# Miniprotein binders against q5gan3: the designs that were tried, part 3

Target 1, 136 residues: q5gan3
Amino acid sequence: MDIKMQIGSRNFYTLSIDYPRVNYPKGFRGYCNGLMSYMRGKMQNSDCPKIHYVIHAPWKAIQKFCKYSDSFCENYNEYCTLTQDSLPITVCSLSHQQPPTSCYYNSTLTNQKLYLLCSRKYEADPIGIAGLYSGI

## First folded at step 18 (miniprotein)

Design h3
Fold by OpenDDE base, last read:
Structure h3 (fold): chain B 136 residues (1-136), chain A 102 residues (1-102)
Amino acid sequence: as target 1 above (136 residues)
Amino acid sequence: SGSPQFLRIWGELSFWYGRLEDAVRMFTEAISLWPDDAELYSERAEVLMEQGEFERALQDAETAVRLQPEWPKAHLRLAEALEEKGRHEEAEKARQRAEELS
């Protein structure tokens, strides 16, 4: 299960935009383990999402990418656009090595272009991430 | 430092795990960035009450009500803080207000 589109209390801005990157207290087994523990706690769900993305760029900068979207992502039933610029991103990936009682995640900080989901075709708000750009 | 929304996340997470000092620090930093966010004050108040910091909790609860007077939860938090201070009648009025707004 992937969490790529945020709705309601799981707002994209709240859960996927962290700028500047937060300095969190130690002892939570890393950025992604803490974040994903929080998300599961809020949802009261024991499921382990496979992947979650966090962007470390200003919200206004991200919004500019959804000013004009010329693509439509059928699988999400949403407009989408490939960002022109690379963005600093934390990728939270479910580890193949799982403890018996909890979800464990790896945290990877990278700089990549991404496919951004937009609320509408023009002058839209970012609402999710479809994936990272892997090249042509 | 960090984004207010993620400071809040880590504040709440810290609170869940009983790390009260960390929680207060996170919420305090978030408030410095979002000084008009009633939710942050309400959440910090809850942590402060757990620490036994009842006066500071009351101040935060009052701030939350001031910022969001039509938010039922703000009044409930205020009632809790008032109870800890022995102000039972005022607490009851706060609970009544919360009910009216619900």
Scores: ipSAE 0.819, ipTM 0.915, lowest interface PAE 0.4, mean pLDDT 94
Fold by ESMFold2, last read:
Structure h3 (fold): chain B 136 residues (1-136), chain A 102 residues (1-102)
Amino acid sequence: as target 1 above (136 residues)
Amino acid sequence: SGSPQFLRIWGELSFWYGRLEDAVRMFTEAISLWPDDAELYSERAEVLMEQGEFERALQDAETAVRLQPEWPKAHLRLAEALEEKGRHEEAEKARQRAEELS
């Protein structure tokens, strides 16, 4: 049985907001492999998450996007908003050629707008990312 | 540089991988940004004890207790550091306090 992870601003802040981006120690297999190993260790989870996003912008700026969110995202049971501005993001994505005994993640730095999930119960604080904007 | 929560993440990750010097550096930088976070001092004390730096570990454990006197783990960390310093009666008091708070 999988335990449903409750979406909350504390976990989102802790695992998805890194500003200024950490100057991490040499000798790891990169930002994403380190971070995702930490997350799996904390969750004590055999599964490899498929994707994880980290925003490299001040928390207060990110909170501002949720202050006026108007849309409800039924799949997440939370309000959501498309950010007005592109944000610097690291995308940690699971490699399709991963070793069977451990997860391997590709790291992509990009600047894109996001679909933020905004708490119904946390003063409209950001609590997650539903995805990246792919508009034309 | 870095956010204090990510500095903590990389401190813990470094510790898990046996990178004790890196772990201490990451926790130290996190403490500079969050000087009143008892958990950071408790975590740095744990790494310092693994390094054999018992006086520094004691100082951090004492700080963790000062910041969060109702937190059982802070008292256990203090007891561990006191034991390594040969202060056995004080270590027993700290262990008793941790049990009372559990």
Scores: ipSAE 0.677, ipTM 0.836, lowest interface PAE 1.0, mean pLDDT 85
Fold by ESMFold2, fold request of step 21:
Structure h3 (fold): chain B 136 residues (1-136), chain A 102 residues (1-102)
Amino acid sequence: as target 1 above (136 residues)
Amino acid sequence: SGSPQFLRIWGELSFWYGRLEDAVRMFTEAISLWPDDAELYSERAEVLMEQGEFERALQDAETAVRLQPEWPKAHLRLAEALEEKGRHEEAEKARQRAEELS
């Protein structure tokens, strides 16, 4: 395996790909609150991320979208692509019904196309999500 | 069931919140998908020791060492399980091995 490619892609694979969606234990405050608290603990970050996306599709299918990416997203300094198909996605979004410092998240399951970030490095692996396609 | 990397996430999260039975279940399911991942066995052994399941913890620690014999944490996990089983000289040898690998 290419050590350089795994650094960026490994974080995305670990934190944003969950297929099939995990059947997590009862008694937590839900999928997103659990996941986001784990992420904060691992990153040792006091900030509450505003949004996080999790794709519920096989990794190989997601890698396919980046294989032939030829669009460049200057804001991210990476290649990007709009996925050809809608994908099942959980959107973890910071709740506005609670103080921002509480780090409370709403969970929304949706099926949408998304803007996938693809590494400029060798293999062009998926490394992030820039956003969702509105479809209007 | 879940992806193995998310099963690990929820196993670790369960352990952080003191939900030991849930943590063992999550790591066990992750192991069924990634049976050669030494870290999963080391993590399950840690939870099993907290539960007082010392023989099961020892078996998992031994598996982690077998899968990754040059990984210092695996040997430290083995030492912890050996201590709980009263095998103190073997535990000291495992700690020495971990130090040599560090």
Scores: ipSAE 0.688, ipTM 0.839, lowest interface PAE 0.9, mean pLDDT 85
Fold by ESMFold2, look of step 20:
Structure h3 (fold): chain B 136 residues (1-136), chain A 102 residues (1-102)
Amino acid sequence: as target 1 above (136 residues)
Amino acid sequence: SGSPQFLRIWGELSFWYGRLEDAVRMFTEAISLWPDDAELYSERAEVLMEQGEFERALQDAETAVRLQPEWPKAHLRLAEALEEKGRHEEAEKARQRAEELS
């Protein structure tokens, strides 16, 4: 799934931008467990992705951060930028306190600056998140 | 309240888990934000048919066809809803249209 985070602006928008944050139905094991189950089903992948970030800010504001990017992230072979502002983010992280095959996720809502991956093409649309500035 | 793409996510997830009422609510809210997205109407029609709400499903399937008349899946959804309403000749016409567009 980490590789899927770097695929296309459309997948990033669909799976990582939730603004305003959805008021989801009860009966799931919370935001992250529901979302990660959906992602596995859509990607037709039984592996449990280790981490997934969801930004709770308007897409156009996020796009603007990449417009001014001039840094290159070698380990992702893409341009990247540190966001100028802290953003509200849900961090879905795979729990090691449960059997790995259960795909159980911890959910953390935080406000942090983050490293955006920006397409190398002229439009420089956001295509992923490399990590958080002050967190893991 | 929420982004339309995440409302769709939770609608689909709810449907996968058999939570039909939740699925209809999530798709309905997504439609309020994206009223011209034919896929949302097709998805809600499918859930409504599982609920036995065939008239509502037919209305949604008709809307999906109106919004994307060149989309084969919309016509197949319409055929399915027409069959549930006993309108077999119209259902066959919709299936033929879907095949022509494939």
Scores: ipSAE 0.704, ipTM 0.845, lowest interface PAE 0.9, mean pLDDT 86
Fold by ESMFold2, last read:
Structure h3 (fold): chain B 136 residues (1-136), chain A 102 residues (1-102)
Amino acid sequence: as target 1 above (136 residues)
Amino acid sequence: SGSPQFLRIWGELSFWYGRLEDAVRMFTEAISLWPDDAELYSERAEVLMEQGEFERALQDAETAVRLQPEWPKAHLRLAEALEEKGRHEEAEKARQRAEELS
């Protein structure tokens, strides 16, 4: 089994759910640069993740989307669901305008439907985000 | 305001960057939402010690031990605060307790 995926719901709650969005102190080059720096420091990981999502909605509401997940996403080895409603999210994306080794992030606040990953275990709790819904 | 887990994140970031007043504020707000989380008290105690606020740090370290008495780090934090207050025998006992729990 994937022990990281088992623990992933706690990491997802800790690193991807921020409701209400934190009123953070000035001086950290923005929300995403601060958050991504924290993640790298805690994991002692030199890699700069290309993207990270944070949902600004109550955890209970997010949990409900996974209670009735009908699809299995084989690429992630987890169940998944498209949220029925748009959610406020911050998208932390690695900047293309600076060298990749700089680990500089753009912070984009948007309101979108998204694909949630739902645990195969532990009451189908949300454990990640596969992506944002792309409209036609 | 914010979620308690993100308030903790920004408290830790603030501390890492030497922004001690911001760190205490963020941890204090997180504690208001999660008053039984021993880690938050241990983290605020660490920042308070860096500020030289040793009595307040001791109070938080004592709270962390009370909330999670089998957590070795809480006892080590308590030992650090006791040392700064000159209570060396108590600090040694706290260090021994942390070792036993490891």
Scores: ipSAE 0.675, ipTM 0.827, lowest interface PAE 0.9, mean pLDDT 85
Fold by OpenDDE base, fold request of step 21:
Structure h3 (fold): chain B 136 residues (1-136), chain A 102 residues (1-102)
Amino acid sequence: as target 1 above (136 residues)
Amino acid sequence: SGSPQFLRIWGELSFWYGRLEDAVRMFTEAISLWPDDAELYSERAEVLMEQGEFERALQDAETAVRLQPEWPKAHLRLAEALEEKGRHEEAEKARQRAEELS
């Protein structure tokens, strides 16, 4: 009951980069509920993804982090790097309490470092997020 | 305000839920940021058609075709808009063009 995050620079840009953060219409039960409803609709999948990350920073700034990746994320079979800077991020996390007919998400806006997936080791494009840095 | 890609997302989402005015607003703002994106015009045209704003829809469809003349979907959207205005022959030509490009 989990949908893997779509990888690829184009998909990542489209679904995970929101800068400046969008002013969305009211009545969609919040940022993440709206976004995840959209994603489920586009994917035509009824499953509820557990987590999704949205970065609220310029694309060019994010691209700079993938100039060099110092690690390899086995779970994704992709190169990855820990961002040097904290970035404003919305974390969409699946709630433990679910309505019968929909997926409900909590929206958390935070500022954290993250593990960025890169298309290759050097001079790469950002293609996804492996997770947030938990060194606190 | 917001990123064009997420304005598009919320435009489409709004459209799915029948919130047509919100959808048009989102697409309009996205277009202001990406004025050369044919897809945004095509999507706004679809919403406008649902609102009964056929003239505006036609304008957007024509814009989409102008921006991406090789895009079959643009011609299909144009055909739809033309049909709503009773321009059946032109609509047929648009459909034919879409088929040729497919």
Scores: ipSAE 0.821, ipTM 0.916, lowest interface PAE 0.4, mean pLDDT 94
Fold by OpenDDE base, look of step 20:
Structure h3 (fold): chain B 136 residues (1-136), chain A 102 residues (1-102)
Amino acid sequence: as target 1 above (136 residues)
Amino acid sequence: SGSPQFLRIWGELSFWYGRLEDAVRMFTEAISLWPDDAELYSERAEVLMEQGEFERALQDAETAVRLQPEWPKAHLRLAEALEEKGRHEEAEKARQRAEELS
């Protein structure tokens, strides 16, 4: 794999795969506030990302979805595929009400199908999440 | 009770906020899952240093160096722990090694 693919997959694994879901210490104002605070701290960026997804399933199970990509996501310039199965997911969404000095997030744990970004068309690694399946 | 990568995340986060006992617990659990990850030992060593647990910190630092002898940061962490133990000469050697690898 090229450097781009390796970096993408590694970052995705590190920041978006949490299985089993971690039991974090109390007092951090929730799963997403803690996670997003960490991410901002590591990136040294004050900007508040609008949304972040965390999947609570084995890496190997997620990899299987990128074996064959069924579409190309133009907005991301990456191959993508809709997961055949629903996965347990934590959705971190930026709250409409923000304190002056920090980013506040809502944490939603749900089971949904999602659109995975894959490193290539066939036999690829997951490198991101484009969004959740709406069910229409 | 969590993926090693997210245990690491919450360990580091706990450390940033001065929750040292929580940090040690998170790193300890992560190490139990990834016993050959030098970075986890190095990070736990840093937390232990803040707690004044210098002997335990030294052990972790030594483990990190053993696992990743080519990693400069591991040697720097070892030097810090050695200094707290009064082992100044050995600490200097560790710092020199870190410089050589940089």
Scores: ipSAE 0.799, ipTM 0.915, lowest interface PAE 0.4, mean pLDDT 94

Design h3
Fold by OpenDDE base, last read:
Structure h3 (fold): chain B 136 residues (1-136), chain A 102 residues (1-102)
Amino acid sequence: as target 1 above (136 residues)
Amino acid sequence: SGSPQFLRIWGELSFWYGRLEDAVRMFTEAISLWPDDAELYSERAEVLMEQGEFERALQDAETAVRLQPEWPKAHLRLAEALEEKGRHEEAEKARQRAEELS
């Protein structure tokens, strides 16, 4: 299953913006496994989201991309924009092989442009990520 | 090091897995970056109470109430900390205040 979109800047900021990238304690099977375990715990959902993105750039820099959205993402029914710059991103992707009673994720750190979802057409707040440009 | 919001995430996660020392460290660092965030103090207080650090927990709970006096949960956390210190009458007053704000 796909992860439910966090429609709102607060949730997006909390779960998808990590700058500077956190130094987390050892023993949590990696960045994405820890994060996704947290998310599942907070949502009280046993389902395994298919993919989750985390941006490692300043929030203020990301907000600037939503000053004007020149596109509309119909699948999300939200305005969206392609970032002008590549951003450091961690991609959490569900592994094809899952252990029983758990969700296992692969963590991929990359630098790519992405499609941001914006709360409105003008002077908007980032509220999600639709996908990566020419990426995974 | 890290973003305050993700420090909080890993603090909560650590707490869920019973890694209390890691949780306190994460929350402490988050507080250093967001010193006016009442939620962080309340969460650290909960971990500290689990560790038996009741005095420190009380201090954090009091800080949370000071920062967000209209937040019912802050008063409930304070009541819990006061109970652990044997201050039952004050704990009852804190619970009453939480009820009034709810």
Scores: ipSAE 0.819, ipTM 0.915, lowest interface PAE 0.4, mean pLDDT 94
Fold by OpenDDE base, fold request of step 21:
Structure h3 (fold): chain B 136 residues (1-136), chain A 102 residues (1-102)
Amino acid sequence: as target 1 above (136 residues)
Amino acid sequence: SGSPQFLRIWGELSFWYGRLEDAVRMFTEAISLWPDDAELYSERAEVLMEQGEFERALQDAETAVRLQPEWPKAHLRLAEALEEKGRHEEAEKARQRAEELS
């Protein structure tokens, strides 16, 4: 089972907002491997999610993007909006080369616009990320 | 440094892997940012108990109860800490309180 979105603003805040970026202990094979290990542990799921996004910007700034959603993401059955600004983001992507008994992830820090899922059309809370804006 | 929520994440992760010193450090830093979060104290208390730091664990458990007196888990954590200190009667009272709140 792939984790495509966080359900609810609380989960999104907890798992996808890291500002300022945490200084984590060494020895966990990197940011994403540690984070995704945690997520799998908390969810009691042995499956390897394909992708997870972490935003490194203030929560209040992110909330502003959901004041008005001008689009609806049917695939998620949620309102969504493309952020006007680029945000610092860590992308945790499942590696194509996997060890036999674990999930290995690549960590990519980038600055991109993203498609933010909002709880409703107006004055909503961010509840997930549908994807990153590729610019293409 | 970091967000309190991710400090907590890495604290819990560290604890899962038996890296107790790292866990305590993460929770301590998280608490510095969220000093009124009872859950952080409760979690740090658990790590401290695993380290054998029973007095500090008790202090954290008491803090958690103070912050969230209606939270059953806080009282259970307090009971655990009290037991490690040999304060069995008080531990029983804490367990009873937890049950009442459940």
Scores: ipSAE 0.821, ipTM 0.916, lowest interface PAE 0.4, mean pLDDT 94
Fold by ESMFold2, fold request of step 21:
Structure h3 (fold): chain B 136 residues (1-136), chain A 102 residues (1-102)
Amino acid sequence: as target 1 above (136 residues)
Amino acid sequence: SGSPQFLRIWGELSFWYGRLEDAVRMFTEAISLWPDDAELYSERAEVLMEQGEFERALQDAETAVRLQPEWPKAHLRLAEALEEKGRHEEAEKARQRAEELS
């Protein structure tokens, strides 16, 4: 589970915060296929992660959601909070219409509240995303 | 536009795929946001070398050395650019400096 979770404030900032959303060059089969290829290369990871989230909001605004967190998520051993506002998010999800070894990703832009993981020791900085909020 | 860390990501990805003009554009935009990041200049210099833009590559390599004078890779990038400009003795000195810092 920890390998799916985006832990570490510096890695989370580097790989999950893109604001304003990058105007990337065309021809890479989309935002998610490019980003996930980069991540696999840098992590030297043979697995294709099932899902990766990128937030398109200013880092300082995201930090503020963790400022008031006093909930502890035992399954992650970190503080957590549900964001007060919906945030623009790209969801990179592994396609089920192709073999998982192809590592092909669908890209979905959405606006949703999400569960942030907040560091116990990095001045409560955001360090990962536990999931998206589905309303009711 | 984009965040500087994502501009770097897409610059590196573009370079890896041989999209040299896109790579230079991405690194240039990242540099405008993080003008003191020596790694960005070193990466742009590498792409410029592949394009045959040796004077521009030399300028970037010199900037990378100025920003991080203790970084061996910056001196190796400088040596590469100097070689392409025919400044072989200076290139050898830069390589020696990189070796000393390794």
Scores: ipSAE 0.666, ipTM 0.824, lowest interface PAE 1.0, mean pLDDT 86
Fold by OpenDDE base, look of step 18:
Structure h3 (fold): chain B 136 residues (1-136), chain A 102 residues (1-102)
Amino acid sequence: as target 1 above (136 residues)
Amino acid sequence: SGSPQFLRIWGELSFWYGRLEDAVRMFTEAISLWPDDAELYSERAEVLMEQGEFERALQDAETAVRLQPEWPKAHLRLAEALEEKGRHEEAEKARQRAEELS
């Protein structure tokens, strides 16, 4: 199971916007392991999503990108746009090496442009992330 | 430091793993940023109940009810705290109120 899109802006805000980036308690196995453990716990399933993105920028700044959507992402059946600015992002990626009974994730903090999913074509709300832009 | 929503996440996660002091700290910081969020008080109250901090839990439960009087869960949490304090009659009234709002 892949969780790349949050249904509705509220879910996206809750699970994919962390500004400023939280200082989590010591002793956990990292930012993404904690977050993804939480998500699995809430969903009450043992599936390991392959990837999840968290943006560390103000919500209002993210909303501005969805004022106009440049494209339509067929795979998600949603409008999408490439952000014109790079944003600080934590990428949670499922590790190729998994323990037998749990999901293990790598946490990567980077600054990149991303493909943002928008609720509609114009004056929309961010609802998900389709992926990262490899270029500058 | 952190967003209130992610402070809440790590508060809940800490609670699930029995790290009660961490949970209280996370919720406390979240409340400092969202002082009018009844849910945060209710969640901190739950952690405090587990710690045996019944007086503090009661205070948080009362705050949650004050902020969100139409929320049934707030009254249920209040009832739980009142019971631990031996205030059985008031606890029953709180449960009744929760039922009325459901």
Scores: ipSAE 0.798, ipTM 0.914, lowest interface PAE 0.4, mean pLDDT 94
Fold by ESMFold2, last read:
Structure h3 (fold): chain B 136 residues (1-136), chain A 102 residues (1-102)
Amino acid sequence: as target 1 above (136 residues)
Amino acid sequence: SGSPQFLRIWGELSFWYGRLEDAVRMFTEAISLWPDDAELYSERAEVLMEQGEFERALQDAETAVRLQPEWPKAHLRLAEALEEKGRHEEAEKARQRAEELS
């Protein structure tokens, strides 16, 4: 939901694209808790973002979904597209079973179509994820 | 395995948690994918310094300066490594260079 921290092609590439999915060292309370603590530390921000998505597919393949985006998403002031294929992703979700100040995240690996945000600039590079396609 | 940007993330996390061997391994793998990224060498040098691996740290700091000679932090990393090897006059020159670039 807090997509502001993922707008911008370099920021999105750095924090939301992990292919192949990193084989991280044991002892960090899992993938999402490690990643989200890193993001908070780099942003010097005590807030706990509610959700963060990581795509486990090659960057070039993700870029292709945005090259022919057909819609402008007014809510985000960017172009957007629904990916034609489901992609492997990790969804980092803030847990509601823990106090909010703990910033504990659940990690869900799933395979879903995504709503990508695409830069308004010529290259239309992916700059964020607006959400998952649910059909509901 | 992993993307170079996430290998760097987990290298930094490992270092922050005192997991020095994991940090070096993560940064080394990231460097194999991004051999021209000066920050990765500077980060690995910092971890190597904590491990007492001063010659390896110096090599990485020198590489960071070579890749990005206008970056003040690279020169500070070089100064730190030079000091640990007893090359104090060279370390002072590196610190002065970093100050000039700030």
Scores: ipSAE 0.681, ipTM 0.826, lowest interface PAE 0.9, mean pLDDT 86
Fold by OpenDDE base, fold request of step 21:
Structure h3 (fold): chain B 136 residues (1-136), chain A 102 residues (1-102)
Amino acid sequence: as target 1 above (136 residues)
Amino acid sequence: SGSPQFLRIWGELSFWYGRLEDAVRMFTEAISLWPDDAELYSERAEVLMEQGEFERALQDAETAVRLQPEWPKAHLRLAEALEEKGRHEEAEKARQRAEELS
């Protein structure tokens, strides 16, 4: 997973917040394939990130979750918080079946709680997603 | 419809794949949401130039310069549009301005 593109509020807002969900032109092999193709193009990197998350909720609503972060995600060296609410999210996951010349992704739209990375402990900005909540 | 930032993404992506009409549509919608974003005008101008829509491209380039007069790239885009219109002297002035701001 390449988290560099998701680090920082600016990058996070640009690449991981899509509200309302964009109506994109057909013929790009789906939402995630298009998005990930764009990201690879911008990075000028042929590597295939394993996963990318896109939230389909208002930025202001997402910011509220970073008002206070009660946890620290050591793997990211950032404060993080579990969202109290489930959010509509598109999960772009690298497929195990890859074509020879490009990365192929599965697009999954779901509603789940997620671990949000915050820029600091208090009154912070969202800067990334550590993962989805897997608890019952 | 969609977020302006993702409309821009799909506009750029469409442009990369030569889908110029789709690109223009995406940028147009993004501009409707972010009418003061000079970058969107500059990007749409580039697509329009590729389409041969030089007058519209020039208008967008001029808008970008108006919105961000201290942005060198805006002046370069304007120069490109002016060149396509045969306005070489004005294009040169735009290039000079871009250089001064760099």
Scores: ipSAE 0.820, ipTM 0.915, lowest interface PAE 0.4, mean pLDDT 94
Fold by ESMFold2, fold request of step 21:
Structure h3 (fold): chain B 136 residues (1-136), chain A 102 residues (1-102)
Amino acid sequence: as target 1 above (136 residues)
Amino acid sequence: SGSPQFLRIWGELSFWYGRLEDAVRMFTEAISLWPDDAELYSERAEVLMEQGEFERALQDAETAVRLQPEWPKAHLRLAEALEEKGRHEEAEKARQRAEELS
């Protein structure tokens, strides 16, 4: 499938990069509930993803982290890298207070280093987030 | 403020929820950042037609066709706006063009 056909843009760039963070209209039960509802509507499914991350930093800055990727992540069949710096992110997590089928999300803003997935293909662009760095 | 791709997301969400004024505002902000994106004009035209703003919708549909003259959806949007303005012969021509491009 041509990558241009996915929501008219790269899926990761479209759904996981929001800088500056959008000033969205009221009445959507928060940032994450709106975003996750959009994603379900576009995918035409009833599944409630358990977690989704959005980075609030310039795309160019995020791209630079993949320039230094030197590890291969077998679970994802892609290169990966741990970001050198913590990044402001919103974590959309499925709420435990509601039935999972209601698809209600908590929105948490945090600053953490991320494990970025970097494309094996052109220019090593960021294509996903494998997780947050837990620290030691 | 916001990224253009997220402004589009919230424009679409607003439209889905019947918040037409918010949808137009979000798409307008996205267009200010991506003025050559034909899809944004097509989306704003759709919302404007729902608002009864048919002249503004026509202008946006014409812009979408200008930016992507080989895109069938742009011509269908133009036909819809022309119909709302009572310009039926022109609407039929736009529909024929969309069919030729499909």
Scores: ipSAE 0.687, ipTM 0.838, lowest interface PAE 0.9, mean pLDDT 85

